# Designs tried in a protein design chat: VHH binders against Abasic site processing protein HMCES (HMCES). Part 154

Target 1, 269 residues: Abasic site processing protein HMCES (HMCES), of Homo sapiens (Human) (q96fz2)
Amino acid sequence: CGRTSCHLPRDVLTRACAYQDRRGQQRLPEWRDPDKYCPSYNKSPQSNSPVLLSRLHFEKDADSSERIIAPMRWGLVPSWFKESDPSKLQFNTTNCRSDTVMEKRSFKVPLGKGRRCVVLADGFYEWQRCQGTNQRQPYFIYFPQIKTEKSGSIGAADSPENWEKVWDNWRLLTMAGIFDCWEPPEGGDVLYSYTIITVDSCKGLSDIHHRMPAILDGEEAVSKWLDFGEVSTQEALKLIHPTENITFHAVSSVVNNSRNNTPECLAPV
Key: E = the ipSAE of ESMFold2; O = the ipSAE of OpenDDE; V2 = 0.75 times the mean of E and O plus 0.25 times the DockQ between their complexes.

## First folded at step 15 (VHH)

Design sb17 (from sb0 with S103P; framework vhh_8pnl_2)
Fold by ESMFold2-Fast, scan of step 15:
Structure sb17 (fold): chain B 269 residues (1-269), chain A 117 residues (1-117)
Amino acid sequence: as target 1 above (269 residues)
Amino acid sequence: QGQLVESGGGLVQPGGSLRLSCADAGFDFSHYDMAWYRQAPGKERELVARITYGGTTNYADSVKGRFTISRDNAKSTLYLQMNSLKPEDTAMYYCAAGLEYEPYDYWGQGTRVTVSA
């Protein structure tokens, strides 16, 4: 996973994240640094994306089931990183393999501190290798969505006009992430950055790409991943596995250039 | 696993030079770490050189001072400048790209380098 769409206006995104805390109270996540949220149809690594995390990370006595939403840099910078420029890191941290997460210090340390987050997106993009050509076919991959007139999920055969209507009730993709906090050695603001955990692709996605993000399907999984005050690392890692509840459709090559930021990036073709 | 296209391999005499290229015209690899691996007949693939998205380079001890890895993100191309080639450098050379610290997701089919008198 190395390209997402997260284009919803802040108020729509916030409402899409409505949840119940441990006491059953309905809540909206509280924003940190909302001015750093930049909606885009084409989010690449090193840009900021919104994540959900437990309020307990910011307030010592907070209920760990309450949620904050904050923009974080995509590409985890470990707390122990000694250089002044994050781009000088010796390895890529855009993604974190589930099978080696406990063996890599960059991920094991923040995971041990409970630094779990849920990465939000409309969906993500993958590029299928087309046999016999030098071109790739991009796909937009997302949770099944509900249509008003038809009982069921929105499909690839639906018109572009129908796709524009669904954003008001769009079910956001919720991906398991790990974040860390890095203090620049020369001073300055603390940098919050994340990685997306990856797993082997499910059967439904295997013809597009052999890897997929670890998707947390439903509020129970999301709550358990975020609640580091009540859910241990060992228990949380049981949520990390391939998911079959996913759909996709082909999109145009407009998405290939990360500078393109228009609805055409995710429109069906 | 994925696809990148290598070029520039060939036959060269000991002490000669070659410049390998790895390109994908349809995809933006500017955020990816990229690497050159090689595999001699009957041996495992080994890392030759790596360059991060930020430009940090790392080299296998056997090629330090002789090979230079570089990238041109505007052309979506990775290069390996190989100088002072030795018979021991004979191998298939593979380009790789990824967003994780090994193993990489995208690989080319390879380009053959033969160093012999």
Scores: ipSAE 0.688, ipTM 0.838, lowest interface PAE 1.3, mean pLDDT 89

Design sb18 (from sb0 with Y104H; framework vhh_8pnl_2)
Fold by ESMFold2-Fast, scan of step 15:
Structure sb18 (fold): chain B 269 residues (1-269), chain A 117 residues (1-117)
Amino acid sequence: as target 1 above (269 residues)
Amino acid sequence: QGQLVESGGGLVQPGGSLRLSCADAGFDFSHYDMAWYRQAPGKERELVARITYGGTTNYADSVKGRFTISRDNAKSTLYLQMNSLKPEDTAMYYCAAGLEYESHDYWGQGTRVTVSA
């Protein structure tokens, strides 16, 4: 996973993240640094994306089931990094392999601190290799969506105009992430950055790409991943596996260039 | 099998030079770490050189000082300049790209390099 769409306006995104805390109270996540949220149809590594994380990370005595939503840099900068420029990292941290997460210091240390987050997106993009050519077919991959009121499921065959109307009730993709906090050695603001955990692709996506993000399907999985106060690292890692509850459709090559940021990036072709 | 296209391989005498290229016209790899791997007949595949999205390079001890990895994101092309080639450099050379620590999810089909008298 190296390209997502997260284009919803802040208020729409916030409502899409409505949840219940441990006491059954309906809540919206509270924003930190909302001005750093940059909606886009074509988000690449090193850009900021919104993530959910436990309020307990910011308030010592907070209920660990309460959620904060915050923009974080995609590409985890470990807390121990000694250089002043994050681009000088010796290795890529856009994605974190589930099979070696406990072997890599960059990921093991923040996991030990409970620094689990849920990365939000409309969906993600992958590029299918086309046999006999060097061209690739991009696909937009997302949770199955339910049309509301006299409705069937939304599908690849729907017109581009109909796709614009679905965002009010869009079910956001919820991906398992790990974050860390880095204090620049020369001073300045603390940098919050994240990585997306990846797994082997599910059967349904195997013809598109051989890797996929670890998707947390449903509120129970999301709650357990976020709640580092009650759920141990060992228990949380049991949530990390391929998911079949996913759909996709082919999109235009416009998405190939990460600088293109228009609705055409995710519209069906 | 390959998702990247290598070129520039060939036959060269010991002490000679070759420049390998790896290109993809259909995808933006500018945010990816990229690498050159090689595999000699009957041996395991090994990392030759790596370059991060930020331009940081790393080389296998066997090629330090002789090989130079570089990238041109405007042309979506990765290069490996190979100087002072030795018979033990003979191998199939593979281009790779990835967003995971020490792992690459995109691979080329390879280009053959033969160093012999």
Scores: ipSAE 0.700, ipTM 0.844, lowest interface PAE 1.1, mean pLDDT 89

Design sb19 (from sb0 with Y104F; framework vhh_8pnl_2; at its last look DockQ between E and O 0.71; V2 from the best seeds 0.71)
Fold by ESMFold2-Fast, scan of step 15:
Structure sb19 (fold): chain B 269 residues (1-269), chain A 117 residues (1-117)
Amino acid sequence: as target 1 above (269 residues)
Amino acid sequence: QGQLVESGGGLVQPGGSLRLSCADAGFDFSHYDMAWYRQAPGKERELVARITYGGTTNYADSVKGRFTISRDNAKSTLYLQMNSLKPEDTAMYYCAAGLEYESFDYWGQGTRVTVSA
């Protein structure tokens, strides 16, 4: 996973993240650094994306089931990194393999601190290698949607008004992430950055790509991944596995260039 | 099956030089780490050189000072400049790309390098 769409306006995104805390209270996640949220149909590594994390990371004695939403840099910078420029990291941290996550210090240390987050997206993109050619076919991959399945593809809306309503009730893709906090050695603001955990692809996606993000399917899985106050690292890692509850459609090559940021990036072709 | 295409291999005498290239016209690899691996007949595949998206390089001890890895993101091309070649450098050379820590998911078909008198 190395390209996503997360284009919803801040208020729509916030409502899409409505949840229930441990006491059964309906809540919306509270924003940190909302001005750093930049909606886009085409998010690449090193850009900021919104993640959910436990309020307990910021407030001593907070209820660990309460959620914060914050933009973080895609590409985990470990807390121990000594250089001034994160681009000088020795290895790519866009993705973290589930099979070696406990063997790598860059990921094991923040996991030990409970630094689990849920990475939010409309969906993600993957490129299928076509036999007999050097061209690839991009696909937009996302959770099955109640409205999309009733209406057909997202491009099958009968009217402009119905088309606009597709995103109001969109079920966001929720991917398991690990984050860390890095203090620049020369001073300045703490950098929050994350990696997406990856697993072997499910059968439904195997013809597109052999790797996929670890998707947390449903509120119970999301809650357990975030709640580092009640759920140990060992128990949380049991949530990390391939899922078949996913759908996709082919999109145009306009998405190939990460500078393109238009609805055409995810429109069916 | 490979998604990257290597070129530039060939036969060269000891002390000679070769420049390998690795390209894929279908995709933007600018955010990916990239690497050169090699495999001699009957031997394990080994890392030769690695370059991050930010340009940080790392080399196997056996090639330090002789080989230089570089990339041109505008051309989506990875290079390996090989100088002072030795018979021990004879192998099939593969390029690789990935976004996962210390792992590469995209591989080429390989290009053969033979160093002999």
Scores: ipSAE 0.737, ipTM 0.856, lowest interface PAE 0.7, mean pLDDT 89
Fold by ESMFold2, look of step 16:
Structure sb19 (fold): chain B 269 residues (1-269), chain A 117 residues (1-117)
Amino acid sequence: as target 1 above (269 residues)
Amino acid sequence: QGQLVESGGGLVQPGGSLRLSCADAGFDFSHYDMAWYRQAPGKERELVARITYGGTTNYADSVKGRFTISRDNAKSTLYLQMNSLKPEDTAMYYCAAGLEYESFDYWGQGTRVTVSA
C-alpha cells in the first residue's frame, strides 16, 4: 500500500469518524494539529494523513476508549533515530509486514509502548500488471458502501450536489498502523509518523497484488486496536489479518502521477 | 513482461564497464526504496545494492568500490554503474522497488550481464 485517497473536507471527515466510547456514548474524535490536514485524492508516502489514536497517549488518566484524530507523516521515523534528516533511514517504513513486526526494532519498540493507530482513507490504490502489455491497470480499493439512491455509486454522480451525497455517508477505510514520536536532534516540534501494517492479500485482491493493508473491519476491531490501556499487544495482533469485505474498480492512469489531485483519480473507467 | 524494465545488459570483457537502467514509464517510484539483485546460474538471488527514497545506499561486499547505485527521482529511474567487471559478476540482474521494511513488491524481468571471452 503506497497510495491512498483521503480527500474529504475536515468537517466531513470528522463526522465520518463518529464512534461510541466504552460507555456507549456517541462521540466525535478531537483533532490535534488540524492545520496539518492536507486532503487529496492522491496521497503518497512522506505526506501527512489523518490517523486515530487513543486520548490516553496525550492526557494522563484519560479514558483509553476516547479517540484523537491527528495528521501524521506516512513513513515511521523511530524514536531512537539519531540523524537530523528522516530521509537518512536505512529502510523504507511506509509499510510494515505483519509476519515480522515483532522482529523489527523500528516497529517492535513503538508497538510495545502501545503506539497503535488507525490510518484513515477513502480507499487505496494498487496497480495490476496486465499480461500482454507493459502498462499497469490501477484500481481504487475500498469498503463496500451502503446502497441508497446515489450514495454508494461514485460513477452515478451527475452534479456537484450528487457528488457531495456520495461522500456524505462514505465509510472510510480503516487500516491498522503503528506510530512513533521522534524528537529532532536540532530541536523543533516532535514528529509523529506512522507505518501501515500489511498482510497477504485476500483471494478477491490476489489478482491485483499479493499484499494488502491490514484492514480493521468494524467498530469492535477499531476500538480494540486503539485501546492500548485495556488491550495488550498480544491480543491486538490477533486483529491483524486479511479481509474479503472489500471492493474495487478500475481507474484511469491519471493517478499514476502523484502530483495529480482530481476526482478523476478514483473515477471508474 | 515484468512491472519494471531493465536495460543496458550485455556481453563485456573482464575489466569492462556497463551501466544498467531500470524504469517503468509513467509510474512514479520516487517514494520507493529500490535495489538491484542478481542471480547467477545455479545460485540463489542475492542483493547487489540498495538505495532508499532519500538516497542512502548499501552495497554487497563483493561489489563495493566497483558498482555505484543511483537514482533520478524526477525521471523515476534507477541506475547501476558497473566498473571493473569480473567473470563472477555474470548473472541476470533485476531491479526491485518496495515500501515494506526489507521487502520488495515490484520486480523487473531482468537483464543479462555476461563477463567473459
Scores: ipSAE 0.603, ipTM 0.819, lowest interface PAE 1.9, mean pLDDT 89
Fold by OpenDDE, look of step 16:
Structure sb19 (fold): chain B 269 residues (1-269), chain A 117 residues (1-117)
Amino acid sequence: as target 1 above (269 residues)
Amino acid sequence: QGQLVESGGGLVQPGGSLRLSCADAGFDFSHYDMAWYRQAPGKERELVARITYGGTTNYADSVKGRFTISRDNAKSTLYLQMNSLKPEDTAMYYCAAGLEYESFDYWGQGTRVTVSA
C-alpha cells in the first residue's frame, strides 16, 4: 500500500470513528494534534494520516479500551534512529510485512511495547499491470458500503447532495499499523510515525496486486488490536490476515500524481 | 504505478561499460526503494544494488567499485552504471521497486546483459 484516501472533514471522520468502550459506553475518540490533520483524496508516504490508538499510551491509568485519534507520519521512524533526517533510514518503513514483523527490530520493538494503531482511510489505491501496455490501471479499494436504494455505486451519486450522503455514512477502511515515537537528536517535538502491516492479497484482489494491507474488519478486531493493555502481542497478531471483505473499482490516472487532490482520484471510470 | 521498463542491456566486451535504465511512465517512485537484481542462466536471482527513497545505496560484494546505482525522481528513472564488466556479470537484469522492508513487489521484465569476448 503506497497511496490512500482520507478526505473526510474532521467532524465527519470523528463520528465515523464512534465506538463502544469495554463498559459498553458509546464514545467518540478524542483528538490529539487535530491541526495536523490534512484531508486528502491522495495520501502518500511521509504525509500525515489519522490513526486510532489506545488512550493508555498517553495516560498511565487510562482505560486501554478508550481510543485517541491522532495524525501521524506515514513511514515509521524507529525510536533508536540517531540521524537527524528520517530519510536516511537504510530501509523503507512505509509497510511492514506480517511474516517478518518479529524479525525486524524496527517493528518488533515498538510492537512489543504495545504500540499498535489503526490507520484510517476511505480506501487505498493499487495499480494493476495491464498486459501489452506500459500502463497500469489504478483501482480504489475499500470496504463494501451499504447500498442505499437511491445511491447506487459511489459513481451513481449524480447529485452533490447524494454524494454528501454517501460520505456521511462512509465505512472507513481500518488497517493494522505499528507506530513509534522518535526524538530528534537535535531536539524538538517527538515524532509519531507509523507503518502499515501488509499481507498477501486475498483471492479477490490477487489479480490487481499480490500484496494488501492487513485490514481489521469489524469493531472487535479494531478493539483487540488497539487494546494493548488486555490483548497480548501474540493474540493481536492472530488478527493479521487477508480479508475478502473488500470491493474495488477502477479510477482514472489522476491519482498517479501524488500532487493531485481532487474527488476525481477515487471516482469510478 | 506504471510498468517498470528496463533498457540499456546488450552485448559488451570484457572491461566494457553499460548503463541500464528503468523507467515507469506516469508513476511517482519518489517514495519507493528501488533495486537492480540479476539472474544468470541456471542461477538464482540475486540483488545487485539497492537505493532507498532517501538515496542510501548498497551493493553486492561482487559489483562494489564497478557498479553505481542512482535515481532521478523528476524523471522517475532508475540507473545502473556498470563499469569494468566481466563475463560473470552476464545475466538478465531486473528493476524492482518496493515500500516494504527489504522487499520489492514491483518488477520489470528485465534487460539482458551479455559480457563476452
Scores: ipSAE 0.811, ipTM 0.905, lowest interface PAE 0.6, mean pLDDT 92
ESMFold2 (binder alone), look of step 16: mean pLDDT 82; pTM 0.836

Design sb2 (from sb0 with E102Q; framework vhh_8pnl_2)
Fold by ESMFold2-Fast, scan of step 15:
Structure sb2 (fold): chain B 269 residues (1-269), chain A 117 residues (1-117)
Amino acid sequence: as target 1 above (269 residues)
Amino acid sequence: QGQLVESGGGLVQPGGSLRLSCADAGFDFSHYDMAWYRQAPGKERELVARITYGGTTNYADSVKGRFTISRDNAKSTLYLQMNSLKPEDTAMYYCAAGLEYQSYDYWGQGTRVTVSA
């Protein structure tokens, strides 16, 4: 996973993240640094994306089931990083393999501190290698959505304008992430950055790409991943596995250039 | 395999030079770490040189000072400039790209380098 769409306006995104805390109270997550949220149809590594995390990370004695939304840099910068420029890291941390996460210091340490987050997106993109050609076919991959008469059918036959009608009650993709906090050695604001955990692709995606993000399907999985006050690292890692509850459609090569930020990036072709 | 395309290999005498290229016209690798690996006959694949998305480079001790890895993100191309080639450099050379900690999901088919008198 190396490209997503997260284009909803801040207010719409916030409402899409409505949840219930441990006591059953309906809540909206509270924002940190909302001005850093930059919606886009074409989010690449090193840009900021919104993540959910437990309020307990910011407030001593907070209820660990309460949620914060915060924009974080995609590409985890470990807390121990000594240089002043994150781009000088000697390894890429855009993604983190589930099978080696406890063997890598960059991920094991923040996991030990409960630094689990849920990465939010409309969906993600993958590029299928086409046999016999040097071309790749991009796909937009997302949760199955509830269809309404107003939204119409989702599929390859739909017009580019069709997607404008489906965003009202869009079910956001919820991916398991790990974050860390890095204090620049020369001073400045603490940098919050994250990585997306990856697993082997499910059967439904195997013809597109051999890896997929670890998707947390449903509020129970999301709640357990976030609640580091009650759910141990060992128990949380049981949530990390491929899922079949996913759909996709082919999209235009317009998405290939990460500078393109239009609805055409995710419209069916 | 075959997600990236290597070129520039060939037969060269000891002390000679070769420049390897790695490209994929249909994919934007600018956010990926990239690497050159090699595999000599009967041996395991080994890292030759690595370059991060930010341009930080790392070299195997056996090639340090002789090889230079570089990238041109505008052309979506990775390079390996090989100077002062030795018979021990004879191998298939592979290009790799990835978004995970020292792990590569994208590999090329390889280009053969033979250093012989």
Scores: ipSAE 0.675, ipTM 0.826, lowest interface PAE 1.2, mean pLDDT 89

Design sb20 (from sb0 with Y104L; framework vhh_8pnl_2; at its last look DockQ between E and O 0.69; V2 from the best seeds 0.70)
Fold by OpenDDE, look of step 16:
Structure sb20 (fold): chain B 269 residues (1-269), chain A 117 residues (1-117)
Amino acid sequence: as target 1 above (269 residues)
Amino acid sequence: QGQLVESGGGLVQPGGSLRLSCADAGFDFSHYDMAWYRQAPGKERELVARITYGGTTNYADSVKGRFTISRDNAKSTLYLQMNSLKPEDTAMYYCAAGLEYESLDYWGQGTRVTVSA
C-alpha cells in the first residue's frame, strides 16, 4: 500500500470512529494533536494520517480499551534511529510484511511494547498492470458500503447532497499498523510514526496486486488489535490475514500524481 | 503505479560501459526503494544495486566500484551506470521498486546486457 484516501472532516471522521469500550459504554475517540490532521483524497508515505491507538499509551492506569485518535507520520521511524534525517533509514518502513514482522528489529521492538495502531482511511489505491501497455489502471479499494436504496454506486451520487450522505455514513477502512516514538537527536518534538502491515492479497484482489494491507474487519478485531493491555502480541498477530470483505472500482489516472487532492481521485470511471 | 520499463541494454565489449534506465510513465516513485537485479542464464536472480527513497545505496560485492545506481525523482527514472564491464556481467537486468522492508513489489520486463569480445 503506497497511497490512501482520508478526506473526511475531523468531526465526521470522529463520529465514524465511534466505539464501545470493554464496559459497553459508547465513546468517541479523543484527539491528540488534531491540528496535524490534513484531510486528503491522496495520501502518500511520509504524510500524516490519523490512527487509532489505546489510551494506555499516553496515560498510566488508563483503560486500555479506550481509544485515542492521532495523526502520525506514515513510515515508521524506529526509536533507536540516531540520524537527524529519517530519510537516511537503510530500509523502507512504509509497509511491514506480516511474515517477517518478528524478524525485523524496527518492527519487533515497538510491537513488543504494544505499539499497535489502526490506520484509518476511506480506502487505499492500487495499480493493475495492463497487458500490452506501459500503463497501469488505478483502483480504489475499500470496505463494502451499505447500499441505501437511493445511493447507487459511489459513482451514482448525482447530487452533491447525495454525495455528502454517502460520506456521512462511510465505513472507514481499518488497517493494522505498528507505531513507534522517535526523539530527534537534535531535540524537538517526539515523532510518532507508523507502518502498515501487509499480507498476500485475497483472491478478489490478486489480479490487481499481489499484496494488500492487513485489514481489521469489525469492531472486535479493531478492539483486540488496539488493546495491548489485555491482548498479547501473539494473539494480536492472529488477526493479521487477508480478507475478502473488500470492494473496488477503477479510478482515473488523476490519483497518479500525489499532488492531486480532489474528489476525482476516488471517483469511478 | 506505472509500469517499470528498462532501457539501455545491449552488446558491449569487455571493459566497456553501459547506462541502464528504468522509467515509469506517470507514476511517482519518490517514496519507493528501487533496485537493479540481474539474472544470468542458468543462474538465480541476484541483487546488483539498491537505492532507498532517501538516496542510500548498496551494491553487490561483484559490482562495487564499477557500477553506480542513481535516481532522478523529478523524472521518475532510475539509472545504473555500468563501467568496466566483464563477461560475467552478462545477464537480463531488471528494475524493481518497493515500499516494504527488503521487499520489492514492482518489476520491469528487463533489458538484456551482453558483454562479449
Scores: ipSAE 0.766, ipTM 0.884, lowest interface PAE 0.7, mean pLDDT 92
Fold by ESMFold2, look of step 16:
Structure sb20 (fold): chain B 269 residues (1-269), chain A 117 residues (1-117)
Amino acid sequence: as target 1 above (269 residues)
Amino acid sequence: QGQLVESGGGLVQPGGSLRLSCADAGFDFSHYDMAWYRQAPGKERELVARITYGGTTNYADSVKGRFTISRDNAKSTLYLQMNSLKPEDTAMYYCAAGLEYESLDYWGQGTRVTVSA
């Protein structure tokens, strides 16, 4: 749960996030800070990635079912943090265990303010240690995708035309996150940052790794997680569990180096 | 559960020094918090030292001033410099890494350190 792909152009990403609000109206999320979106096949902690959150976080009387999309820093910096440099946090906040989330001030406080977000990605990477070698086998892990005339599989992307078909209707991975807003003590822009909630792996992933991100499978789960105006923390936490609705394939070791940003990172081997 | 590989353990006389290393070939730990733990026979595993991805360190009281944790993110390697070793430092030493608040999900198999005359 330390590496993702989120490479779609902004307009394609935005269209993939089409949703219905509480009144049933079809909408696209409204961007905040769109110029901070940095698409890449190989996102690591401390980089920015887009998340969804309720409009109510920005507008006092807004409809809490309306969504904002914004890039945030991966690695939650708590609002109470006193140092000027986020790397001075005592513990890594890239991930947050679901079983102790209410015991850790860094996560409990923003969660109590309704600071729930949906972290967007094409999918995530995980490394499996292979017996008899010092090498790990990376996998790209993602939602099963609808196969239509206009869309294929990643393995069918042997030309630019087929590549466009793969991503035309890509279902983005939607992970449950918590965010916070930190005002640097010496001034400057407020820093928005998030953590990804983790759970025990489903059976399908247990041979790869024992933890997985908490995946929100479907629009009802996404809507409930985001809507802190209508859905309490207690109710929202019921959405946090493993899912078997996931697929994966092995990828080359190109992805191991986080500086490699090419389609080869997620291509099947 | 993944495995990190420790090295540098061995037999040393009281007052001596050892340097432990830990890496997992082909895996980039530069964004991980990392730690050394130890387990003496018949004892619970205990924290020795922790270092965040940004270099902030914490030490158990029993090793402060004698042990130094460090990391080289370019080589994705964790170190433990152990000076002024005492018989009570005898243990299996494990490295560990994690991306979760105070939780470490990656562990090594350990390297033996024995301090005796």
Scores: ipSAE 0.638, ipTM 0.834, lowest interface PAE 1.5, mean pLDDT 90
Fold by ESMFold2-Fast, scan of step 15:
Structure sb20 (fold): chain B 269 residues (1-269), chain A 117 residues (1-117)
Amino acid sequence: as target 1 above (269 residues)
Amino acid sequence: QGQLVESGGGLVQPGGSLRLSCADAGFDFSHYDMAWYRQAPGKERELVARITYGGTTNYADSVKGRFTISRDNAKSTLYLQMNSLKPEDTAMYYCAAGLEYESLDYWGQGTRVTVSA
């Protein structure tokens, strides 16, 4: 996973993240640094994306089931990193393999601190290697949407001109992430950055790519991943596995260039 | 509009030079770590050189000072400049790319390098 769409305006995104705390109270996540949220149809590594994390990370004695939403840098910078420039990291941290996550200091340490987050997106992109041809086919991959595939429609409900009408009730993709906090050696603000945990692809995606993000399907899985006050690392890692509850459609090569940021990036072709 | 494709291999005499290229004009690898691996007949695949998205390079001890890895993101091309080639450099050379920590998941089909008198 190395390209997502997260284009919803801040207010729409916030409403899409409505949840119940441990007491059953309906809530919206509270924003941290909302002005750093930059919606885009074509989010690449090193850009900021919104994540959910437990309020307990920011407020001593907070209810660990309450959620904050905050923009974080995609590409985890470990707290121990001693250089001034994160681009000088020896290895890419855009993704973290589930099978070796507890073997790698860069991820084991933040996991030990409960630094689990849920990475939000409209969906993600993958590029299918086409046998017998000199081209690669991009796909937009996302949760099945209520009514998107079933609505009685003018033209096609999933055509570009009709996509804007479905965003009010869009079910956001919720991916398991690990974050860390890094203090620049020369001073300045603490940098919050994350990595997306990856797993072997499910059967439904195996023809597109052999890896996929670890998707947390439903509020129970999301709540357990976030609630580091009640759910141990060992228990949380049981949530990390492929899912078949996913759908996709082919998109145009416009998405290939990460500088392109238009609805055509995710429109069906 | 292609897959990762290596080129530039061939037969060269000891002490000679070759420049390998790895290209995919249809895909943006600018955020990916990229690497050259090689596999000699009957041997395991081994890392030759790695370059991160940020430009940090790492080389196998056997090639330090002789090989130079570089990238041109505008052309979506990875290079390996190989100087002072030795018979023990004979191998199939593969390029790779990835976003997973300490792992690469995009691979080419390889280009053969033979160093022989």
Scores: ipSAE 0.764, ipTM 0.864, lowest interface PAE 0.6, mean pLDDT 89
ESMFold2 (binder alone), look of step 16: mean pLDDT 81; pTM 0.828

